# VHH binders against Methionine aminopeptidase (map), part 4

Target 1, 301 residues: Methionine aminopeptidase (map), of Saccharolobus solfataricus (p95963)
Amino acid sequence: MTEDELNKLLLAGKIAAKARDEVSLDVKASAKVLDICEEVESIIIENKAFPSFPCNISINSEAAHYSPTINDEKRIPEGAVVKLDLGAHIDGFISDTAITISLDSRYQRLLDASKTALEAAITNFKAGLSIGEIGRVIEKVIRAQGYKPIRNLGGHLIRRYELHAGVFIPNVYERGLGVIQSDSVYAIEPFATDGGGEVVEGKSITIYSLKNPNIKGLSSRENELIDFIYTRFNYLPFSERWLKEFSTNVDELRNNIKNLVKKGALRGYPILIEIKKGVVSQFEHTVIVKGDSIIVSTKSL

## First folded at step 4 (VHH; framework vhh_7d4b_2)

Design x3S (from g01 with G99S)
Fold by ESMFold2-Fast, scan of step 4:
Structure x3S (fold): chain B 301 residues (1-301), chain A 121 residues (1-121)
Amino acid sequence: as target 1 above (301 residues)
Amino acid sequence: QVQLVESGGGVVQPGRSLRLSCAASGFTFSYYDMGWYRQAPGKQRELVASISSSGGSTNYADSVKGRFTISRDNSKNTMYLQMNSLKPEDTAVYYCAASRYYEWGLSYDYWGQGTQVTVSS
């Protein structure tokens, strides 16, 4: 990686950490999820970056993939355990980070489980180490606290304009995942639960990405939407909220998105829910591996 | 090294049964969703049946519901497809696949080499 590329990764990390730390203080009972995520995204943009994916705000047994919709009226329930997952990019150089906020003191140990697992994973993170060994570390810490890691969620390799670049960082020991590479960027994201330790797809889809821009047989308007998406978001995930400049007709916009998903031009990301409806906690940092150096780009300042 | 090896294919008359097996090695089998896909001459590959990592949920193509049963044995790293009441239209190469769903649509997909099933008189 060049010095300029490293500087962009570091700045994207700082901006994401700033948005995360400031907005987490606004996660209160009765707060609108839309207001929370729009505040996250506005801080990122005001600091001259762009969101690398829509702010995710996942409550209780929801683990991932809920971003507020246009005019979303959902509010944070009393006693909620809230995962705030966000990221920034500068010219495609990506950061990705998450914290859990509990409004219920009974879940503090569940939060500590994934938080201390993240700390342990980072401490053990180094080029040449088997990726499965990071999963072993995470699993050991979470299970020692009396909880289960979520086995089908985990961290990932990040590349320019590529949030998930084909390498998985597990939350349990797993064979065959390769070794941590130098000159690489990873998200490390332990998930802990009092449930079954696995997620399933729900029916709600609020996040999308471009899958195939070359689908034939689209209307001119559909092709214009594809061009709009590619120009602004590349292949990164996006929210319908970010398409308001393209169309202010919400029903037309949603129908176009559904049709493009059906035709294979767009990918939809269903909400992920713990299989036994257990409460989920998550903490996440982006880690840059540069020679012998391990740099946590999203650490609090 | 990751491997999926299909077995149990062959030639069978309509109305008969076959049992396919898929033996997995080189990865943690119990963490992967498994599926059977098939491809007939001149047609696209299609999903036949899938089973969750725990075995707790299954899914079937409409054309095989009530005739085929998917199962797995995590202690043996093996997935099965019991095919009953076979029809000529079931003739295809059958592939086993292992996949793991991750957030953001990332999946690790492993494929076997396929096993031929021919249903003919």
Scores: ipSAE 0.247, ipTM 0.604, lowest interface PAE 3.6, mean pLDDT 92

Design x4K (from g01 with R100K)
Fold by ESMFold2-Fast, scan of step 4:
Structure x4K (fold): chain B 301 residues (1-301), chain A 121 residues (1-121)
Amino acid sequence: as target 1 above (301 residues)
Amino acid sequence: QVQLVESGGGVVQPGRSLRLSCAASGFTFSYYDMGWYRQAPGKQRELVASISSSGGSTNYADSVKGRFTISRDNSKNTMYLQMNSLKPEDTAVYYCAAGKYYEWGLSYDYWGQGTQVTVSS
C-alpha cells in the first residue's frame, strides 16, 4: 500500500464516519428514509468524496439492502430498530460503515451484542490470524449475550473500486477461509438477532451494480445508460436516484433497469430479511491492516 | 480440498424426470447457500434454483417454476434438484454452486464440474 493510497483510505473513512455520526441523530419516528439517505450522500459529496454505495436504511427484521427510491415516502416506524449503512470513496479507495439506532429501549441488549462483537473482532484482528478465528470471537460474544449471530452474512475484503473482493469475514467459526493479509482493507460487520440467525432474500430491489457492460442485443438507449453508469459509478453499487441526469422519466429509468437486470448487464441486490422475522442489529467498521498496525478508518472522530 | 460433485445427469425424452445430486465436502455445508446453474451451448450461465443454508427459503427461475424442486439434506452434505416435465430447452450442463451473502448479496465461491442433461426427442 503506498502512502498516497493509505491517505485516501483514511480520508474516505473519516468522511463516512462524519456522515454516519451526524445523520444518525436524525433517525427518529416519522422521519422519511429518503431525507436521511439524501443527507448522508450530500455530506459525503460536500466533503469531496463520492458514496461507495447507496445509503441503506434497514428496519427491524430487514438486515440489509434497502436504499430509498425516487420520491420514496417510507417513514421510520415508532419503536423501530434501524440499521444505517453507508460508505465513501476517493478515487475508488473505499470506506464502509454501519450503526444501529434503536427507538425502543427493549432492544438495547441486542444492539450491545453486535457492537461489542465488533469491538472484540477488531481487538483480535491481525495479519497472519486465521479468518475463521474472527468468526469464533464474534459468535462467542453474541451468544454470550443471549442472541444469535447471522451465519450467512459477514464482512469482506475491499479493493480499489471493488466493494467485496472475494474474501468473506464470517460471524461464526468456519475453517478454510484463509488468513488475514497485511496491506489489506477489510469490512468487519457482526449481525445479531433474536430470530433464527439466517437471512433470506425478499422481493424488493433498490440497489444495482454493473455486471457486464458488453452484452449483445441492447437498444441504443440501453447502451447509453450502461455507458452513463460505468462512467459515474464504475462497478460500484448505485441507486436509481443517482440517474436523474440521464433521464427525468422515472418509468423509463425503471423499465430500462429491469430489462438490463433481466439481460444480465446489471446486478440487482434484493433486500435481506431475517428468516424468522427476528429483529436485527449490526455495527460495522473498515479496518486497514498495514504491517503490525490495525487502523480503524471509520471510527468516530 | 473443497469439492462439489454433481451426479444424476443423462439423456431423457421430453416430459420425463431426472433428479440431480450435489455432494459437498471440505467446508461447513450447513453455513452455505446452495444453487443450481445451467449453461446451454452459445448461452450465458443462468441461475435455475437456489436454497438457503437452513433450507427454509427457495428461489426459482421463471422458466422452471412449478416443474423443478430444489432441496438439501444438511446431515448428508447433499443438495438435490428434482426436474419434472423436462423440455428440450432444459438441455444444458448443470452446475452445483455454494456461496455466502456479502453485504451486497450472494457470491458463489465454490463450483462443481457440471453434469450434462440432454432432453431429446
Scores: ipSAE 0.077, ipTM 0.515, lowest interface PAE 5.5, mean pLDDT 91

Design x5F (from g01 with Y101F)
Fold by ESMFold2-Fast, scan of step 4:
Structure x5F (fold): chain B 301 residues (1-301), chain A 121 residues (1-121)
Amino acid sequence: as target 1 above (301 residues)
Amino acid sequence: QVQLVESGGGVVQPGRSLRLSCAASGFTFSYYDMGWYRQAPGKQRELVASISSSGGSTNYADSVKGRFTISRDNSKNTMYLQMNSLKPEDTAVYYCAAGRFYEWGLSYDYWGQGTQVTVSS
């Protein structure tokens, strides 16, 4: 890792932490999820970075993968437990962070479970340690507080323009996942629930990424959209909201996206929902491993 | 050593049934979502059916709904695909896959070598 690369990772982390901390104060009952996510994305852009993925707002039993759509009218319910998940990149050097906000004081221990698990995971994080041992730490902390970790969700290795680079950081003990490497960037993201401890795919899809730009039988307009997506977002996830420069016709955009997913050019990410509809909490930081140093790029301040 | 081994493929006439098995070793099977994919010659690999780590949730491609049933036995580290009312268009190599969710959806980490299913009269 060069000093220039490290500086870009640190700045991306600082910008994401700033957006997270400022916008979390605006998460309240009746607020539009669209307003919240546009505020996050605006702060990132104002600070000369780009969102590494669309701002996610996941409510109650939703664990991940809801970003507001064009003209989205969805509002935060009273008493909601809200996961705010966001990230920034500078020249493809990525940060990824999440916080849970509860509008219902009864869920404070559920939030503490995943937050304390994240802190414990970071304290134990070091090059050469078996990745499964991080899962052991997370599981122990969450279960000690009377909750279940979500076992089929976890953190991930991050590379330039690559949010998930093929290494999984578990929320439960698991063998065979390899060791934490130096000169590497990881997202660590404990999920805790009062439900069953696993997620399933729901029906809603609001986030997409480029999967295969070279498929047969596409129209001229579909190829133009693929080129636009690759040019602006590379293989990073994007929202239909970010395609306004390509077309102001919402129905055209949605039909093109739907067809490109069907043809295998785009990947859609269905919302992830706790299997028993349990309430989910999540906290997440991006961690840089540089030699013997562990740096939390998304730390507040 | 992680290994997924498919069995139960073969040649069968239209309208008949076949049962595929996938035996898993080298990882904690009960922590992984499992799936069956298939690939016909000259075609892209496609998801046929998936099952959650606990077995509490299943998903099927529209083309096989009502005909195929996915199941798993975590005590035996084995996943199954019961294929009923087989059609010529079901002819493909069938692959066992083991995956898990991360922030960006379900991804399959481990794959078997595949087993051939041929439906012909």
Scores: ipSAE 0.456, ipTM 0.743, lowest interface PAE 2.7, mean pLDDT 92

Design x5I (from g01 with Y101I)
Fold by ESMFold2-Fast, scan of step 4:
Structure x5I (fold): chain B 301 residues (1-301), chain A 121 residues (1-121)
Amino acid sequence: as target 1 above (301 residues)
Amino acid sequence: QVQLVESGGGVVQPGRSLRLSCAASGFTFSYYDMGWYRQAPGKQRELVASISSSGGSTNYADSVKGRFTISRDNSKNTMYLQMNSLKPEDTAVYYCAAGRIYEWGLSYDYWGQGTQVTVSS
């Protein structure tokens, strides 16, 4: 990792933390999810970075993969448990962070479970440690609080322009995942629930990424959209909201996206929902491993 | 070393049944979602059925709902597809796949080599 690369990672982390901490104060009953995420994304852009993925607002049993759509009217429900998940990048050097806000005091212990698990995971995080041991730490903390970790979600290795670089950081003990590497960047993201401890895919898809730009049999308009996506977002996840410069016709955009997913040019990310509809909490930081140093790039100031 | 090994394919008459098995090794099977995909000549690969890591949730393609049943035995590291009321249109190579759900990543896709199912006339 060069000094220039490290500086970009640190700045991306600082910008994401700023957006997270400022906008989390606006997560209230009846607030529009669209307004929340547009504020997050505007703060990132105003600070000379770009979103590394669309702002996610996941409510109650939703764990991940909801970003508001064009003219989205969805509002935060009374008593909601809300996961705010966001990230920034500078020249592809990525940060990824999340917090849970509860509007219902009954769920404070559920939030403490995943928050304390994240703190414990970071404390134990070091080069050469088996990745599965981080999962053991997370599981122990969450179960001690009387909740289940979500076993099929977890953190991930991050590389330049690559949000998930093929290494999984589990929320439970798992063998065969390798060891934590020096000069590497990881997201650590415990999920806790009062449900079954697994997520399943729902039907709603609001987030996409480029999968294969060289599909045959596309129309001229479809090829123009692929070029637009690659130029703006590379292979990073994007929202239909970010395609307004390409077209203001919402039906046209949605039909083109649906067809490109069917043809294998785009990947869609279905919403992830707890298997028993249990409430989900999540906290997440990006951690930089540099020699013997562990740096939490997304920590609050 | 990860391996998925399919068995149970063959040639069968319309209306009959087959049971496919997928034996897994080299990873923590109980932590992975499993699925059956199929590919007929000249067609794209399609998901037939999937099952969550615990077995608590299943999903089926519309073409096989009510006829096929997916199941798993985590103690034996094995996934099954019970295929009833087979039709000529079910003729394909069937692939066992192991993956997991995660944010923003590629699914960890382990794939078997495939097993042929032929439903004659």
Scores: ipSAE 0.217, ipTM 0.579, lowest interface PAE 4.1, mean pLDDT 91

Design x5W (from g01 with Y101W)
Fold by ESMFold2-Fast, scan of step 4:
Structure x5W (fold): chain B 301 residues (1-301), chain A 121 residues (1-121)
Amino acid sequence: as target 1 above (301 residues)
Amino acid sequence: QVQLVESGGGVVQPGRSLRLSCAASGFTFSYYDMGWYRQAPGKQRELVASISSSGGSTNYADSVKGRFTISRDNSKNTMYLQMNSLKPEDTAVYYCAAGRWYEWGLSYDYWGQGTQVTVSS
């Protein structure tokens, strides 16, 4: 990792933390999810970075992958447990962070479970340690507080323009995952629940990424959309909201996206829902491993 | 260290049944979502069926719904595909896959070498 690369990672982390901490104050009953995510994304852009993925707002049993759609009218319910998940990048050098906000005091212990697990994971994080041991630490902390970790979700290795680069950081003990590497960037993201401890795919898809820009047999308009996507987002996830400069016709845009997913040019990311519809909490930081140093790029001020 | 080994393929007449097995080693099988993919001659690889880590959720391609059943036995580190009412269009190499959920959905990280299924009269 060069000093220039490290500086971009640190700045991306600072910008994401700023957006997270400022906008979390606006998470309240009746607030529009669209307004919240547009504010997150605006702060990132005003600070001369780009969102590394669309702002996610996941409520109650939703664990991940809901980003507001064009003209989205969804509002935060009374007593909601809200996961705000966001990230920034500078030239593809990525940050990724999340917090949970509870509007219901009954869930404070559930929030503390995943928050304390993240803190414990970071404390134990070092080059040469088996990745499965981080999962052991996370699982122990969450279960000690009377909740289940979500075992089929976890953190991940981050590379330039790659949110998940083929290494999984588990929330439970698992062998065979390799060791933490120096000069590497990881997301660590414990999920805790009062449910079954697994997620399943829901039917809603609001986030997409480029999968194959070179498939044959596309129309001229489809090729124009692919070029627009690659130029602005590379292979990073994007929202239909970010395509308004390509087309103001929402129905045309949605039909083109659906067809490109079907043809294998785009990937869709279904929302992830706890298997028993239990409430989910999540906290997440991006961690840079630099020799013997562990740097939390997304830490608060 | 990580290995997925498919078995149970073969040549069969239309309307008959086959059961595929996938034996896993070298990782914590019970933590992985599992799936069966197939690739027919001259066609793209497609997902046939998937099953969650606990076995509590299953998904099927439209072409096999009602005919194929996916299951797993976490105590034996094995996944199965029961294939009933086989059709010539089911002819393909069938691949076992193991996947994890990252922030951005299910990815299939481990693949077997495949087993040939031929449905021919």
Scores: ipSAE 0.232, ipTM 0.610, lowest interface PAE 4.3, mean pLDDT 92

Design x6F (from g01 with Y102F)
Fold by ESMFold2-Fast, scan of step 4:
Structure x6F (fold): chain B 301 residues (1-301), chain A 121 residues (1-121)
Amino acid sequence: as target 1 above (301 residues)
Amino acid sequence: QVQLVESGGGVVQPGRSLRLSCAASGFTFSYYDMGWYRQAPGKQRELVASISSSGGSTNYADSVKGRFTISRDNSKNTMYLQMNSLKPEDTAVYYCAAGRYFEWGLSYDYWGQGTQVTVSS
């Protein structure tokens, strides 16, 4: 990792933390999900970064992968448990962070479970440690509080323009995952639930990424959209809301996206839902490992 | 040390059946979602069927719905694909894959070596 690269990672982390901390105060019953996510994304852009993925707002049993659509009217329900998940990048150097806000005091212990697990994971995080041992720490903390970790979700290695670079940080003990490397960036993201401890894919898709730009049989308009996407987002996830400069015709955009997913040019990310519809809490930080130093780039300061 | 070993492939006439097995070792099988992919000569690899870590959720490609059934036995670290009413277009190398959900979808981290299925008419 060069000093220039480290500085970009640190700045991306600070910008994401700023957006998270400011906008989390606006998470309340009746608030529009669209307004919340557009505020997050505008703060990131105003600070000279770009969103590394569309702002996610996941409610109650939704664990991940809901970002508002164009003209989205969805509002935060009374008593909701809300995961606000966001990230920033500078020249592809990525930050990723999440916080859970509960509008129902009955769920504060569920929030404490994943929050305390994240703190314990970071305290134990060091180069040379078995990755499975982080999962052991997270699982122990969550289960001690009477909840289940979500076992099929986890943190991840981050590389330049790669949100998930092929190494997982588990939320349960697991063998064979390798060791934490120096000069590496990881997201650590415990999920806790009062449900079954597993997510499944729902049917709604609101987030996409470029999968294969070289698919045959595309129309000229479809090829123009692929070029627009690659130029602006690379292979990072994007929202239809970010395609307004390509077309102001919402029906055209949605038909083109649907066709490109069908043809394998784009990947859609289905909403992830707890298997028993249990309530989900999540906290997440990006951690930079540099020699013996552990730097939490997304920490509030 | 992680291994996925496919078996059960072979040559079969149209309309008959085959059962593929995938034996897993070197990781905690019950934590992983599993899938079958196939690749025919000159074509891209495509998802055939997938099954969640608990076995509670399954998904199938439109081309195989009603003909193929995916299942798993976590006590045996094994996944199966029951292939009925086989057609010449099902001819491909079939790959076992193990993956997990993360915030940005399902990633298949481990792959078997593949097993050939030939449906000759």
Scores: ipSAE 0.284, ipTM 0.629, lowest interface PAE 3.6, mean pLDDT 92

Design x6H (from g01 with Y102H)
Fold by ESMFold2-Fast, scan of step 4:
Order: structure tokens, then sequence, then C-alpha cells
Structure x6H (fold): chain B 301 residues (1-301), chain A 121 residues (1-121)
């Protein structure tokens, strides 16, 4: 990590925190999810960064991977528990952060469980510590408040243009995951639930990424779309909403995306839902490990 | 020291059955989603079936729905694939995989060495 790279990571973190904190105030019953996520993404762009992935807005038992579609009509329900998950990048130097907002005071303890677990994880985070010990800390905090951690979701190592760089940060104790490295960037993201403690894939796919730009048998138009995607997003996740400059025909875009996923050029990310449809809370920060220093790049301004 | 060891492959005639087993060691098996992948000659590796860490959810490729059944026994650290009504197009090396969700979906971090299934008349 150079000083220039560190500065880009810090700035990406500040921009994501700004968008998160400002837009979270607009999360209320009847608000359109499209308006919320477009506001997040516009703040990031206006501050000279790009979204590292589409704004995720997940409600109640949805844990992750819902981003609004073109002309999305979905609205925040009364009493909803809403996860707002967003990130920014500058030249591929990534930030990733999330908060939960509850419109129902009965879920405050569920929010406190994952929030306090994130705080405890960061407090214990240091180079040389076994990664599984972070999972132990998170699990104990969440279970002490009467909830279950989600076992098959967790944080991750981040590298340039690479949201998940092959290291998993668990929400439960687990052996064999290696040790926290200095000069590295991690997302730490506890999930707590009143359900079963496990997510499964739903049917909806609203987020995609480039998987293979060189597959054979594509039409000229499909190859043009692949080139557009690579040039603008690299291998980072994207939304169909970000393809409007390529085509204003929504049906054409959706047919092209569906076909490219089927042919293996694009990856789709199904929505993740708690297995028993329990309510899910999540908090997340990006943490930079530099020597014996721990820097929370996405902390509130 | 993480190991996934497949067994139960072999040569069978069309319409017959095989049961594959995957024995896991060196990690907490009950925390991992499990899957069976296959790779036929000249083709990309494809997901055949997956099962959640608790066993409460399963998914199948369209080509095997109604014929294959995935299951697991967390007390024995073992996952199974019951393959019925086998077809020549099921011929492939079958791989056991263990993984978890993280940002952007399910990723399989641990892989077995594979077991050959040949369906030939």
Amino acid sequence: as target 1 above (301 residues)
Amino acid sequence: QVQLVESGGGVVQPGRSLRLSCAASGFTFSYYDMGWYRQAPGKQRELVASISSSGGSTNYADSVKGRFTISRDNSKNTMYLQMNSLKPEDTAVYYCAAGRYHEWGLSYDYWGQGTQVTVSS
C-alpha cells in the first residue's frame, strides 16, 4: 500500500460514510427504494468517486443483494427494518459500509446486537490475530443479546477492484481461516437475526458483474454491451440502472443481461433471505490495517 | 488440513443409480453450505446441486431436477448425492465443494479431488 493508495482508500471511506449518514435520514415508511438508492449513488458521484457496487436496500428478512431496478416501484413498508449497504471506490480503491434503520422500536435490541458486535470486532481487530477469534467475539456479543449470528455470511478481505479477495471474516468462531494481515483492507459485517441464523438464495436477481469478457458466440450487440460494462465497471457489481447510456429500451437491456448470464459472460447475484424469514440486522465498516494501527475508513464524519 | 473426500463413483448403464458421498474433515462442517459440481470433457464446471449448512434448503440444476437428491448428515460430517435415472449426459467428474455466502453470493472455498461417473451402455 503506497501513501497515494491509502489516501484513496480513506477518501472512498469518507464519501461512503457521508452518503450513508445523509441518506439514512430519508429511510421512512412509503419512501421509494429507487429514490433512496439513486440519492446514495448521486452523492458518491458528486463527490468524485464511483459506487463500488449498487446501493443495496434490504427489508426485514432480506439480508443482502437487492438493488432497485429501472422504474422500481417498491416502497418501504410500515414498521420495516431496513439495511442500507453501499460503497465507493476511487480508481478501484474500495470502501464498503452498511447500517440498519428500524421503523419499529420493537427491533431496537436486534439492531443493537449487530451494532455492538461490530464495535467489539473492531476493538479486537489487530494484525497477527486469528481471524476465527473475530468470529468468536461477534458470536458472543450477538448471542448474549438473545439473537443468532448469521453463520454463512460474513466480512471479507478487499483488494483493488476486488470486493472479495479470498479471505472470509466469520460471524461465528471458526478454525483455519488464517490471521489478520498488516497492510490490508477488510470489511467487517456482523449480521444478527431472530430467525435460524442462515441465509438462502431467493429468486430475484438485480445485481450483476462481468464474469468472462471473452466468451465465443456473442452477437455484435452483446459484445458492445460487454465492452461498455468492462470500461465502466471493471469486474465490480453493477445495476441495470447504470446501463441506460447503452440502451433506453428496458426490455432489450433485460433480455441481453439474461442471455449473457445464461452464456456465462455475466454473473447474477440472487437476493439473500434468512432461512426462516427472520428479521435481519447488519452493521458494517471498512477497516484498514497499517502496522499496529487500525483505521476505520467508513466511520461517521 | 481441510479435506473433502468423494466416493461412490463408477461405471453404470443408463437408467441405473449411484450414490456419491463426500466426507469432510479439518473444519466445522455444520457451518458450511455444500455443493456438488461436475465437469464433463470439453465443458465448463457446473453446479449440480447445493444444500444449506443446516440442510433446510436445497437447489438443483434444471438438468437433474427430479432425478438427483442432495442430503447431508452434520453428525457424520458427510454430504450425499443420490443419482437416479442416470443418462449418458451425466458422465463427468463430480466434485464436492464447501463454501459460504459473502458479498455477492455463495463462494466455494474448499474442493475435493473429484470422482468419475461414467454412464455408458
Scores: ipSAE 0.359, ipTM 0.695, lowest interface PAE 3.2, mean pLDDT 92

Design x6L (from g01 with Y102L)
Fold by ESMFold2-Fast, scan of step 4:
Structure x6L (fold): chain B 301 residues (1-301), chain A 121 residues (1-121)
Amino acid sequence: as target 1 above (301 residues)
Amino acid sequence: QVQLVESGGGVVQPGRSLRLSCAASGFTFSYYDMGWYRQAPGKQRELVASISSSGGSTNYADSVKGRFTISRDNSKNTMYLQMNSLKPEDTAVYYCAAGRYLEWGLSYDYWGQGTQVTVSS
């Protein structure tokens, strides 16, 4: 990692933390999810970065992968437990962070479970440690508070223009995952639930990424859309909301996206829902491992 | 160390049945979502069926819904695909896969070698 690369990672972290901390104050009953995520994304852009993925707002039993659609009318319910998950990048150097806001005081202990698990994971995070031991720490903290970790979600290795680069950071003990490497960037993201401790895919897809730009037999318009996507987002996830400059016709955009997913040019990311519809809490930071030290790029301080 | 081994493929006439098995070793099977994919010559690999780590949730491709049943036995580290009313268009290499959710979707981390299913007269 060069000093310039480190500086970009640190700045992306600060910008994401700023957007997270400012916009979390606007998470209230009746607020439009569209307004919240557009505010997050505008703060990131105003600070000379780009979203590394579309702002996610996941409510109650939703764990991940809901980003508002064009003209989305969805509102935050009374008493909601809301996960705000966002990230920034500068020239592909990525930050990724999440916070849970509860509008219902009865869920404070559920929030504390994933929050304290994240703090414990960071305290124990160092080069040379078995990755499975981080999962052990997270699991122990969450279970001690009477909740289940979500077993099939977790953190991940981050590389330039790659949100998850093939290394999984579990929320439970697991063997065979390798060791934490120096000169590397990781997201650590405990999920806690009062449900079954597992997510399943729902039917809604609101987030996409480029999978294969070289599919044969596409129309000229489909090829234009692929070129637009690659130029603006590379292989990072994107929202249909970010395609307004390509077309203002929502039906045209949606039809083209669905066709490109069907043909294997784009990947869709279904919403993830707790298997028993238990309430989910999540906290997440990006950590940079540099020699024998770690830096939490997304911290508020 | 990690291994997925498919068995149960073969050649059958239309309308008949096959049962595929996938035996897993080298990882904590009960923590992984499992799936069956297939790939016919000249076509993209497609998801046929998936099952959650607990077995409490299953999903099927429209082309196989009502004909195929996915199941798993966590005590035996084995996943199954019961294939009924087989059609010529079901001819493909069938792969079992073990995956987990990452922040951005289900990633299939481990793949079997594949087993051939041929449906022909």
Scores: ipSAE 0.132, ipTM 0.535, lowest interface PAE 4.6, mean pLDDT 91

Design x7D (from g01 with E103D)
Fold by ESMFold2-Fast, scan of step 4:
Structure x7D (fold): chain B 301 residues (1-301), chain A 121 residues (1-121)
Amino acid sequence: as target 1 above (301 residues)
Amino acid sequence: QVQLVESGGGVVQPGRSLRLSCAASGFTFSYYDMGWYRQAPGKQRELVASISSSGGSTNYADSVKGRFTISRDNSKNTMYLQMNSLKPEDTAVYYCAAGRYYDWGLSYDYWGQGTQVTVSS
């Protein structure tokens, strides 16, 4: 990694942490999820970065992959446990971070479980360590507090314009995942639940990414939309809310997105829900491994 | 060494049944969601059925719903596809896949080599 690349990763991390910490204070009962995510994304853009993916607000048993839609009226319920998951990039150098906010004091131990698991994982994170040992650390901390880690969710290797670059960081012990590499960037993201410890796909899809820009038989308007998406977002996830410059006609946008997903040009990401509808907590940081040093790019400051 | 090995394919007449098996080794099978995909000549690969890591949730393509049943035995590291009332349009190579949600959706990390199913009159 060059000094310029490292500086972009560090700045993307600081901007994401700023947005996370400032907007988390606005997470309260009756607040619109749309307002919260637009505030997150606005702070990122005002600080001269771009969102690396749409702001996610996942409530109670939702673990991931809800971003508000155009004119979304969804509000945070009374007593909600809210996961705020966001990221920034500068020229494709990515940060990814999450925090859980509870509006119900009964869930404080559930939040502490994933938070302390993240802290323990970072403390043990070093080049040459087996990736499965990070999963062992996370699992032990979460289970010691009386909760289950989510087995089929985890962290990931990050590369330029690649949110996931082919390496999984588990939340349970797992063999055969390789070793932590120097000169690499990872997201570490423990999930804890009072449910069954796995997620399943729901029916709602609010997040998309470019899958294949070279699909044949598209209309000229569909090809224009693909070009718009690639130019602004590359292969990173995006929200329909970010397509308003392409068209202000919501029905046109939604019909084009639906058609492009069916034709295999776009990928849709279903909401992820705990299998027994248990409440989910999550905390996440981006960690840069540079020689013998570990830098938490998304830490609060 | 991660391996997924399919078995149970063959040639059958329409209306008959086959049971496919997928034997997994080299990873913690009970942590992975599993699926069956198929690909016929000149067509896209399609998801036929999927099952969650615990077996508590299943999903089926509309074309096979009511005819196919997916199941798993975590104690034996094996997944099954019971295929009933087979039709000529079910003719394809069937692939076993293992995946998880570690990024932005379910990604299948491991794939078998495939097993041929031919339904001919």
Scores: ipSAE 0.380, ipTM 0.711, lowest interface PAE 3.4, mean pLDDT 92

